# Ledger of designs, part 31: VH-VL binders against q9nrl2r1430to1533

Target 1, 104 residues: q9nrl2r1430to1533
Amino acid sequence: GGVHELSAFEQLVVELVRHDDSWPFLKLVSKIQVPDYYDIIKKPIALNIIREKVNKCEYKLASEFIDDIELMFSNCFEYNPRNTSEAKAGTRLQAFFHIQAQKL

## First folded at step 17 (VH-VL)

Design gg5
Fold by OpenDDE, fold request of step 24:
Structure gg5 (fold): chain C 104 residues (1-104), chain A 122 residues (1-122), chain B 107 residues (1-107)
Amino acid sequence: as target 1 above (104 residues)
Amino acid sequence: EVQLVQSGAEVKKPGESLKISCKGSGYTFEDYWIGWVRQMPGKGLEWMGIIYPGDSDTRYSPSFQGQVTISADKSISTAYLQWSSLKASDTAMYFCARQGYDLKGSYYFDYWGQGTLVTVSS
Amino acid sequence: EIVMTQSPATLSVSPGERATLSCRASQSVSSDLAWFQQKPGQAPRLLIYGASTRATGIPARFSGSGSGTEFTLTISSLQPEDFAVYYCQQYNNYPLTFGQGTKVDIK
């Protein structure tokens, strides 16, 4: 609540969410929409979950934050074939993330 | 503290349009689904639909598809439910509710607004 | 749609007694089942999710059990503030659906 200065993690999450290629990652995959998702992906995660963890100060190290972001992309590439729009979006967003993560 | 605050009671005539609101606070509004539930006088709860403010992904119950419009403005943390032309049968209490989630991909209503009473009569 | 059926429609119980509420699904909903409490003039309140997990702040006297198509909400010792209507709801498939409710009143 209220206006505050965002931490580096908060700022990066905001930038990721605002990116045009964030759409596959905005929310946790629904088992209703993708019934087999959780048969394949065992450590689900999404930007909304990562942001929640940031807001709760659950990341003590930048490496922990980065690991969750990389897990998010890894899940995408594990579930989605390379020629899918999700995988292509993930590839572009991950490249963006790697550039921004250098500032952490 | 998570809170959902809904707009005030409405008294309308048949044929009139109406848009009621639900404002979320105490959490990142755009990161959680928010839904609408109807409760007619003396009756049970009916799921109407849900919207994800972050991308405006919207799902309707077949019973309410085309009967109402669900929308959201994440810039002011507000969800809306609207009718283009009210009927007497739309008289009911309307609740908004947030969906929490588990890591098994399930979404469940965890916080509710106080409700908005809509009365439609000639 | 998945039809949720609650029983009984009304349950009369004395304070301090055990209350058992049933909820049946027309098809399996796995453990994607929630219980809500609603008092007159108030919004529903989440009691149980995932069939058996108590929501934050919910007293231990409330417990949920079951999976698939048969579910139970138990109030081990009914308190005065527990007299209300209780709803079950499946969130396993669209459309989301509620039971018709069980009213728990004073015997």
Scores: ipSAE 0.925, ipTM 0.961, lowest interface PAE 0.4, mean pLDDT 97
Fold by ESMFold2, fold request of step 24:
Structure gg5 (fold): chain C 104 residues (1-104), chain A 122 residues (1-122), chain B 107 residues (1-107)
Amino acid sequence: as target 1 above (104 residues)
Amino acid sequence: EVQLVQSGAEVKKPGESLKISCKGSGYTFEDYWIGWVRQMPGKGLEWMGIIYPGDSDTRYSPSFQGQVTISADKSISTAYLQWSSLKASDTAMYFCARQGYDLKGSYYFDYWGQGTLVTVSS
Amino acid sequence: EIVMTQSPATLSVSPGERATLSCRASQSVSSDLAWFQQKPGQAPRLLIYGASTRATGIPARFSGSGSGTEFTLTISSLQPEDFAVYYCQQYNNYPLTFGQGTKVDIK
């Protein structure tokens, strides 16, 4: 990734964070608050971690950035049954992400 | 570099209100928990609570729940600790501190502010 | 509440000698244990997190070990700048709790 690509990643993360359905994804899940999470989810990721990786230029390809975002949603659906508020928020935010990702 | 800069020392009387501040720089402020720690004169460290500025998720130590208010304004990268009515026993040094994280969901204090001395005397 | 107990309260050590500080938790905290150094008039400084990982910029003479309920901070060759109070702190569960501190003095 070049400067334009990094700016696009930054903008997309900002848009995801500001979306009404971002609330399950804003911060890395706390082991104190959700003790069994890390027994189930082995590759944790959240928007705060993704934003830090963008800021540190850790994504060399757009596919790497997209893979982390998709992993975030996959983790949500793996941990949460589809009828939960978390999974419903994930479905809506993922749909929003797919629209925005087409612009990359 | 990560910096936490706290507001200056305060001299107050019992019954007065107070709000002290902690301004973060050198990182994305809203993406990190920030906490408050009390140190009474000649004593050790006591955790008061933490806030995630990104969503205002706030957790208090039971010893401080209802005694103080922790808040943040992410638009100016600032966290706050406030009292509605100070007591002489609130005389202490107050530190803010940021939490880093690991990928096992653990959060630990990694950077500290310089401290704010609050003196409450009648 | 997880009570963190440090020993000894004061440790007198000559420069160049080894210092060993102990921290015990009232219940398992796994490896969610940090060590902090505090000098007079200063804020605490993170030395060790995850029981054994040195924070950025911390000299190799500082090492941490242990898991569960028993933890140790070792300073392998004490330097003049190492005379301070040292706190352990668990972050395995709320409330987050500190030990009462160990003061390391010049012998």
Scores: ipSAE 0.801, ipTM 0.933, lowest interface PAE 0.8, mean pLDDT 94
Fold by ESMFold2, fold request of step 24:
Structure gg5 (fold): chain C 104 residues (1-104), chain A 122 residues (1-122), chain B 107 residues (1-107)
Amino acid sequence: as target 1 above (104 residues)
Amino acid sequence: EVQLVQSGAEVKKPGESLKISCKGSGYTFEDYWIGWVRQMPGKGLEWMGIIYPGDSDTRYSPSFQGQVTISADKSISTAYLQWSSLKASDTAMYFCARQGYDLKGSYYFDYWGQGTLVTVSS
Amino acid sequence: EIVMTQSPATLSVSPGERATLSCRASQSVSSDLAWFQQKPGQAPRLLIYGASTRATGIPARFSGSGSGTEFTLTISSLQPEDFAVYYCQQYNNYPLTFGQGTKVDIK
C-alpha cells in the first residue's frame, strides 16, 4: 500500500455504503438501542468506523482493510439468527464485497 | 477541523413556523449523530433529540416528541430543527451538537454549534 | 428518566486553587458521563467523557473520576478563564439528561 490503495479503499467503502443492503452496517451499534449487543460482540466495527480509519490512513495493508470488513460481517452473523433481515442483508452485501475486493 | 455552523438569530411571532439549520464540515457528516439542545433564558441544558444523517434514524426526548421535527439532508451536510407553530415559551437558545463514539457503543457530544437565538413575542 | 443532580450550585474559588464539582445520577450510568464547560454567551465545550477521559485539547488541570452514580470534576489549579458554568450529562440511556449546572466564580 500507497496512495493508490487508499483511494481503492475509499471507493470500496463508498460502494458498500451505497448498496441497498448496507443498512445494518452504517453505524456502530448503540448499546442504548441494542442493550445485549456488547455482551455478545467483543470486537465491534461498522462502515462509519472503517471509513474514518480509511480517512486517517490507518490501514497499511489491504489485508488489514479486508479483515475489518470481514469482521463486520462475522459480527452480523454471530449476533443475528440466519432468518433475520440483518443476516440476509449481510449475506448479500458480503457477496457484493467479495466481488469488489477482487479489484484490490 | 470539525465545525458546526448554525443559522442566524430569529425573531418570530406566536403561530409562525420556523426551520433552523446546522451545517457540519471537516468530517464525514453522515457518519455521526447530530443532536439538538435547548437552553431557555437563564436555565440549563435540555436534550431535544438526535438524528443519524446516514439513515435518518431519529430519537426524541419525550418532552419534545410531537413538538418539533428533527431532520437532516446529508447531501448538503445539514441538520434541521423545525416548529410548525411557535409559542412564546419557545424563546430560547438552540444548539446543535455532534456525537462521537467509543467502541463499547456509547455516544457523547464532542463538538457544538455556536447556537441560534429564537425569540418569540408579540 | 435518569435525573442528574449537581452540587454545589455555586463555587467561589481563588485563582490557583482546586475546585471540586459533584454530579450524582438517580440510577447507575456506568461510566457514560460527560462534563461540559459553558462560558457566558458561548456554546458548551466538552471537557471529559467516559467519566475520566479528557477530550482533545483540554488542559491536564481538568480531571474526572467516578462511576455508577457518583462523579467528580476536579480543576487542580483554577485559571481566570475557567470562570463558567459546568454541566454533567449522562449518555447511558434515553432521554439523555444534564445536571442543572455548577457555576464557578473566580474569587
Scores: ipSAE 0.786, ipTM 0.930, lowest interface PAE 0.8, mean pLDDT 94

Design gg55
Fold by OpenDDE, look of step 19:
Structure gg55 (fold): chain C 104 residues (1-104), chain A 122 residues (1-122), chain B 107 residues (1-107)
Amino acid sequence: as target 1 above (104 residues)
Amino acid sequence: EVQLVQSGAEVKKPGESLKISCKGSGYTFRDYWIGWVRQMPGKGLEWMGIIYPGDSDTRYSPSFQGQVTISADKSISTAYLQWSSLKASDTAMYFCARQGYDLKGSYYFDYWGQGTLVTVSS
Amino acid sequence: EIVMTQSPATLSVSPGERATLSCRASQSVDSDLAWFQQKPGQAPRLLIYGASTRATGIPARFSGSGSGTEFTLTISSLQPEDFAVYYCQQYNNYPLTFGQGTKVDIK
């Protein structure tokens, strides 16, 4: 495609991905690597999926986009104990997101 | 349209190094696993390994671990397969392929490159 | 590793006839099973994923069934362009593994 201005959603996803604490969220959890993940998490999501939805213009409202991001964090906290690196990263990234989301 | 375009055929001698490429387009390259599959002449398909360009997470088949190196440059949407020292037995067609995904954490090859023929002979 | 075994090795079928290809896994792969078609001189093409879901653009004559360790690819009415080698592949566990392939010859 051609060069175009990023939407607010696109920009926020880029910022989230570039964040140091994005590593638990970059891609959908592999069932091979975490066999019990999908027994626990029923609405899996990750930044790659959210980016795809943005690219496909599936978000009509900012609230829908925000809901998916919050779901991503919720899944992390549901599956990972608070003292894990994943949960700690999620906590920091979520705080960053909440600040950036005010721009939406 | 999703496309994977691989580098051209290679004719090499044993002991030489080689790096072949696979360029993705029509999708966000960094967000999908991309793998390499070997097909020796007249033989079946063999999974070599995969890489996630977004974070360079790489997984190898035990049969290819230490035999090849899989890498990616997400800035130019390109994945690589390389040998430090080719053997005659490396003669084969090499395919790159993208892994799509479902929402149950499963990944399947949905798009394939056209293949790169590598011939290694004295 | 999970060993995938296809049968028969070669299947000769006349145009218009039904072709049935089998794929067996050495252990359960749930429904994480894909079928690929490879025509001579071409790259493999995804036909079925999730054991039974037809990929986009794949003709309705192709169907997949099975779960666990036994899987079947059916071509309801073989077309001349269906001459190819067909591979099953599990993506339930590493390493990912393919069957050895079934060659479908058109009579």
Scores: ipSAE 0.854, ipTM 0.938, lowest interface PAE 0.6, mean pLDDT 96
Fold by OpenDDE, fold request of step 20:
Structure gg55 (fold): chain C 104 residues (1-104), chain A 122 residues (1-122), chain B 107 residues (1-107)
Amino acid sequence: as target 1 above (104 residues)
Amino acid sequence: EVQLVQSGAEVKKPGESLKISCKGSGYTFRDYWIGWVRQMPGKGLEWMGIIYPGDSDTRYSPSFQGQVTISADKSISTAYLQWSSLKASDTAMYFCARQGYDLKGSYYFDYWGQGTLVTVSS
Amino acid sequence: EIVMTQSPATLSVSPGERATLSCRASQSVDSDLAWFQQKPGQAPRLLIYGASTRATGIPARFSGSGSGTEFTLTISSLQPEDFAVYYCQQYNNYPLTFGQGTKVDIK
């Protein structure tokens, strides 16, 4: 991934964060707030972590970046039942992501 | 380099309002919790509360709940601690500090501001 | 709240000697324990997090050990710049709480 691709990742993260349905994904889940989260989710991730990885140039391929974002949604759907606000937000945000990811 | 720079020392009288600030740089301000810690003269450290600038999620220590207000303006990478009515007992050094994280969901203070001395006396 | 108790209150050590500081939690905090160093007129500085991981830039002479309720900070060979107050802090549960501190001074 070159500088241009890195910029594309940065911009996509910005757009995801700005989305109204980003609230479940903005930060790493605190084990204090959700004590059983890490008993279920073994590969935690959030937009703040993904942005950090982008800033550190840890994504060499678009597929790696996409995989992390998909993991973020997968974790959400694994932990949250379908009828929860978190899962519903995740569904909408993921749809938005899939559209934006076509630009990568 | 991560830096937290706090506003200057304050000399106030009881009953006055005060708002001190902490500006972060060298990292994405909105993506990290930032907290406030009180240290009264000659005493230890006391956690007051934390805020996540990205969504304004705020948590207070029970001892400070309702006594102070923690806020943040992510557009200028600044966190705030404010009192509506100061007391002499509020005289102390106040530190802001960033929380880092591990992938087990734990958050720990990794960088600190230089502190703001607040003196309240009649 | 989880009460953190440090001992001793004051530790007098000669330069070059080993310093051992203790921190006890009133209930288990797993490994969610940090150690901070504070010098007069300065902000605290992170030394150890996760009970045993040195923060970036921290000299190897500083080491942390323990889990659950008993923790130890060890300075293998005390340097002149190490005379300060040391605090442990748990971040396992709200409210976050600090120990009362151990002052390391010159014998």
Scores: ipSAE 0.924, ipTM 0.962, lowest interface PAE 0.4, mean pLDDT 97
Fold by ESMFold2, fold request of step 20:
Structure gg55 (fold): chain C 104 residues (1-104), chain A 122 residues (1-122), chain B 107 residues (1-107)
Amino acid sequence: as target 1 above (104 residues)
Amino acid sequence: EVQLVQSGAEVKKPGESLKISCKGSGYTFRDYWIGWVRQMPGKGLEWMGIIYPGDSDTRYSPSFQGQVTISADKSISTAYLQWSSLKASDTAMYFCARQGYDLKGSYYFDYWGQGTLVTVSS
Amino acid sequence: EIVMTQSPATLSVSPGERATLSCRASQSVDSDLAWFQQKPGQAPRLLIYGASTRATGIPARFSGSGSGTEFTLTISSLQPEDFAVYYCQQYNNYPLTFGQGTKVDIK
């Protein structure tokens, strides 16, 4: 991945953050606010962390960026039952992401 | 270089309103919790509350809930602390501070503003 | 509310000596404990987070230890710039709470 690929990652994160269903993913889950989260989720990730990694050029391949985004959704589905608002938002945002990722 | 720059000292009378500011730079402002801490003259530090500018998620200390308003404008990287009607007991130094995080979901204050002295007297 | 109690209130120490500051929580805060230094007329500065991790740029003479309810800040060889007030602060639960401070004075 080159400089233009890093700009594409940045743009994709902006589009994900702007999406109405981003609200469960905007920030790293707080242990105070959700005390049992880190008993269940061992590889936490959120859009704020992914943006930081893009800003620091930590993604060398598009696959690494895609893997972190997919991990974000996987964590959501692991922690949240499928009928919850969080899981439903995750399903919709993941579908949007798959469309946008085809453009990479 | 992470920096938090606060608005200047204020001298006010009881009953007046006030909004003080904290501008963050050197990092992605919307992606970090920012909080307010009061220090009354000669006293220790008291947490007032925090806000996540990215979505305006706001948490208040029970001691300050309903007494102040915490807000942020992420478009200009600025957080605010606001009183609708100041009291003499609001005389204090007010600090803003950013929270860093670890990957176990803990958030801790890592960078502080220089402080804003608010003096409320007749 | 988790009450943080610091001792002693004032610690008189000669330059070059070791200072030991204590912080106790009214219930377990795990390792979600920070130490701050505040010099007169200045903002607090983060020294230690996670009970024992030094913040960026903090000299090695500062060390933190403890977990649960009992915590210690140690300054192994006091320098002139270390005379200040030190606060512990838990971030394990809301409201976030500070200890009342320990003032480290020159003896």
Scores: ipSAE 0.769, ipTM 0.928, lowest interface PAE 0.8, mean pLDDT 94
Fold by ESMFold2, fold request of step 20:
Structure gg55 (fold): chain C 104 residues (1-104), chain A 122 residues (1-122), chain B 107 residues (1-107)
Amino acid sequence: as target 1 above (104 residues)
Amino acid sequence: EVQLVQSGAEVKKPGESLKISCKGSGYTFRDYWIGWVRQMPGKGLEWMGIIYPGDSDTRYSPSFQGQVTISADKSISTAYLQWSSLKASDTAMYFCARQGYDLKGSYYFDYWGQGTLVTVSS
Amino acid sequence: EIVMTQSPATLSVSPGERATLSCRASQSVDSDLAWFQQKPGQAPRLLIYGASTRATGIPARFSGSGSGTEFTLTISSLQPEDFAVYYCQQYNNYPLTFGQGTKVDIK
């Protein structure tokens, strides 16, 4: 992407981070803190990593950026049972993301 | 160019309080763990603890839990280490360091501040 | 707590020769092992992470190997700027712990 697309990606990440339900997604899950996470999740991603990729211009297409955000939610639902606070936060943040992504 | 710039050397007396700082630049400060490491004169390196500035998630070495406070102000890209009552045995060099990560969930120190010498004596 | 033990405490090596530094963990740390270099009056510098991956800007003469409990840092041809203290550090579990250091001196 061009400079305008990269600015839109930056802004969307800012909006996701500011959302009240971002707390499960702010940082890459620590293997020390959650030992079994990497037995289950093989393509980890979090908002800090996505922001770094935007800052380094690593997304060539908007679809690549959207795919990473959707992977983030998919990982949440794969690791966490649906009744958990993490999964509920993921559902709400994903709905917010879908609304904001229409502006891309 | 990731940089961590620490506050200047301190000379204090036992019982006094102290807060030293570590300012990060050249990266998104709130997105990386910052740790503190002590080096006593002529000795090796000791991990004190880490903080994630984005959410203030803080982890202490058991040796330092209750002895120091680690904090951050992400609005000014600064981490802090503080004592409420210094002891002579706190005389040491204190480093801050950022943690990089890999996609297996491991975090390792990649960039270091220049160090802050703290001297506690009468 | 995982205890990291380095050997030897001091290593005397002539410039241009190979230096081999050992680090042992009291329990497995998988490959979550870093090596740091520290020169007098300076901050530590990351050399190796993941037991064997060279950090950005580190010369190819530095290499790391090992996994589990036994690790080695090798400097294949010592340069004058390599005389320093070297620390290993595990990041497999809290508390994060360093070895006591190996000082590499000019022979």
Scores: ipSAE 0.768, ipTM 0.926, lowest interface PAE 0.9, mean pLDDT 94
Fold by OpenDDE, second read of step 18:
Structure gg55 (fold): chain C 104 residues (1-104), chain A 122 residues (1-122), chain B 107 residues (1-107)
Amino acid sequence: as target 1 above (104 residues)
Amino acid sequence: EVQLVQSGAEVKKPGESLKISCKGSGYTFRDYWIGWVRQMPGKGLEWMGIIYPGDSDTRYSPSFQGQVTISADKSISTAYLQWSSLKASDTAMYFCARQGYDLKGSYYFDYWGQGTLVTVSS
Amino acid sequence: EIVMTQSPATLSVSPGERATLSCRASQSVDSDLAWFQQKPGQAPRLLIYGASTRATGIPARFSGSGSGTEFTLTISSLQPEDFAVYYCQQYNNYPLTFGQGTKVDIK
């Protein structure tokens, strides 16, 4: 049910955060450090924001939660070239996520 | 309820070391930047620096770079500000503050600790 | 660094009257401007962020306006509890910087 799904979302976020490749995704990008980021990315998101949404029970369906995680990766790949450390980390973390998401 | 509780007042001598603390509660501590602001007696507010407890990403004001160390222990939801060798000029009130955020990549101090008074005199 | 300049240094206002506080930035800070209230012996309290958005729990009599380099905090009808020092702060670029403050006292 919904309670079990919420717990599953919480656990998955914890696992994502603990992953070695989570560093590009832990917090929202600062426009001070990346001035052009928000000119390119129109739906910014990060794991801290996703966690907040989980805590507030904003996800009614697993698909909504998955969509936000996928958006997070999509933003990374849109802004960062493939050869960057961020993109490479994102690729690995996304693969991990896809495996874990099968358990939802 | 978001709350920041700082350690008590300190009376020190020049040359002594000091580490003051700021404990957050009522929110996920690791997920929000937390900063330190100095207020010398009868003066205004000065940004010292910030830290993101989730990854210990730390940023300093140039005026305070190398003068203090900002750290955090996310396991106990606590941020720290420390001096290796205090000076009389370090006498001030020190506030910790959480940075909230908008979805435009901007961060603003939305909750503050009660302040820690540090007095340094010979 | 971006220098924030507030005016006037002191503003004397009678209860019930309008108070207008100004904050100027040495360069554009877009709308990355916050206003804080500080009473003696207390920590600052966030009033406005994003130049014009009231923080949670802040009375409607407080309003912020402006963008770029010129900003204004308005208290439409000053209440007894509003006598304090007010600071503006930019968070558009490092280092983050505060204005020197405006003291609002009773006329």
Scores: ipSAE 0.842, ipTM 0.938, lowest interface PAE 0.6, mean pLDDT 96

Design gg55
Fold by ESMFold2, look of step 19:
Structure gg55 (fold): chain C 104 residues (1-104), chain A 122 residues (1-122), chain B 107 residues (1-107)
Amino acid sequence: as target 1 above (104 residues)
Amino acid sequence: EVQLVQSGAEVKKPGESLKISCKGSGYTFRDYWIGWVRQMPGKGLEWMGIIYPGDSDTRYSPSFQGQVTISADKSISTAYLQWSSLKASDTAMYFCARQGYDLKGSYYFDYWGQGTLVTVSS
Amino acid sequence: EIVMTQSPATLSVSPGERATLSCRASQSVDSDLAWFQQKPGQAPRLLIYGASTRATGIPARFSGSGSGTEFTLTISSLQPEDFAVYYCQQYNNYPLTFGQGTKVDIK
């Protein structure tokens, strides 16, 4: 969409970043810190990258924005066993996202 | 245009404290790692550490762990390097630098501040 | 700690000639290798990252090659503004480490 839709994407990213459970998603995972991550995850993404795409107006449809956010959670659940702090944070943040995405 | 502007030169005595700054502009400051690099007079470059301003995730070179404090205030787009007690051996040029990234999870320094000369002498 | 060793320490080259700078890592750094240029009194400037990718605004006369432990920076036709110190730097693992530098002087 237009100007209204782009400001909604920006607002949603701000709300996701502010959420207490955003900590696994704030920045692209470092290959130094997690050496095997990029052997498993082939379409990496994080909130900082999504913010950059919003700032550059790279999302033409709300579905494209939603797809990137859902990819972010899917990557978390693929890499992290469900009993980890990362997967638990992902579950809670994804639930929050689904509520907020009704505004799109 | 991405810019990193550092605080001015400092002349200090051993035992004094010091905090120097690095202000980023032209990009979303909290979304990029910022590192500090020392260059002693006539010598090469030494990595001191990095910080992610968005969450304050901080990594130190073993040579500098416990010797300096790296911090950031994302509300004013500024990173800091701080000594609690300067030594004469701290006399050097100090650069801040931003890290870019690729989608393979590698981070590399892409933009540098102009440097801050710190002179510590009795 | 990954030690980065540059050779030669000083390289004397005439303007318009080719300069070849070498960088060796003590263990594989894959392609996580950057080259920086530093002129007297200035900050370093990124030339090459990923071993071979030129940074934005870097002239085509600068090229990088190599992978693993052996890396080369080539300046195909040296210009007066290219006389500087060149550093390689690995970003494959902490601590991040620089080579000791190669000074490119006018011959």
Scores: ipSAE 0.733, ipTM 0.918, lowest interface PAE 1.0, mean pLDDT 94
Fold by OpenDDE, fold request of step 20:
Structure gg55 (fold): chain C 104 residues (1-104), chain A 122 residues (1-122), chain B 107 residues (1-107)
Amino acid sequence: as target 1 above (104 residues)
Amino acid sequence: EVQLVQSGAEVKKPGESLKISCKGSGYTFRDYWIGWVRQMPGKGLEWMGIIYPGDSDTRYSPSFQGQVTISADKSISTAYLQWSSLKASDTAMYFCARQGYDLKGSYYFDYWGQGTLVTVSS
Amino acid sequence: EIVMTQSPATLSVSPGERATLSCRASQSVDSDLAWFQQKPGQAPRLLIYGASTRATGIPARFSGSGSGTEFTLTISSLQPEDFAVYYCQQYNNYPLTFGQGTKVDIK
């Protein structure tokens, strides 16, 4: 099932990246752009990193993949207030993810 | 293997426009910042700017802001550097370079193109 | 901008000898400091990032040290292929800036 799961993870990442609300999550936050980010977020992650992990077959279980995606959203909600565009985008993207994840 | 391959040498006159390219391969192009660095003849390296192909987020050095345009086409894994009107002082070697990253949010140039020589002379 | 100053401008060293290159930042760049090697007619090559981490494929004779404003690149035993220009570069803040370079040539 590993090959099938890998393909499923790849496709899900592609769908997440293509989503209109993926913009806060596409790349690892730059500490130049957000100087205090890493004072708050201790386990940074983004879709580019998750994609790389998928490509390297680092996810052996769907739960591991899901955990990283959820971490990504958790970081967003931890750093960004609810009324921010980032948090709102995250909310919508997470909802989309939860629907798609049912296919895993 | 990560590779950046740049377009060939250019010989231009002042006032002409120019667009040079940098094509990445061996990695997911859209997922890494790509930058441009100028090296005038016999001189050091100068950061011009960077772009993230995945969302076209672009940052310029103040010295190059408004002087050049950095763009990317992720569908063909290619970044561009262009001038609307070249000057003799634009004569230089231009390198593209990919930025790797660490999990502390730092980005550093880890792979470089071979360079594109641009000569501007009347 | 953060000004990066390298010294010396030229370092003449015999093969097999130790080479020590210095790089100073006008303000702290933490450990966001990279060293590059450039040979004539070639693109720069990453040697060190994070001030002290050797890039993949870089020989052990290359080492970087320092933090804040003072940094050092050391070549423990200079090899013939090491004669080149070396640049330090900070990536701690925009604009990204390079040192003016140190030329390592044969004594």
Scores: ipSAE 0.923, ipTM 0.961, lowest interface PAE 0.4, mean pLDDT 97

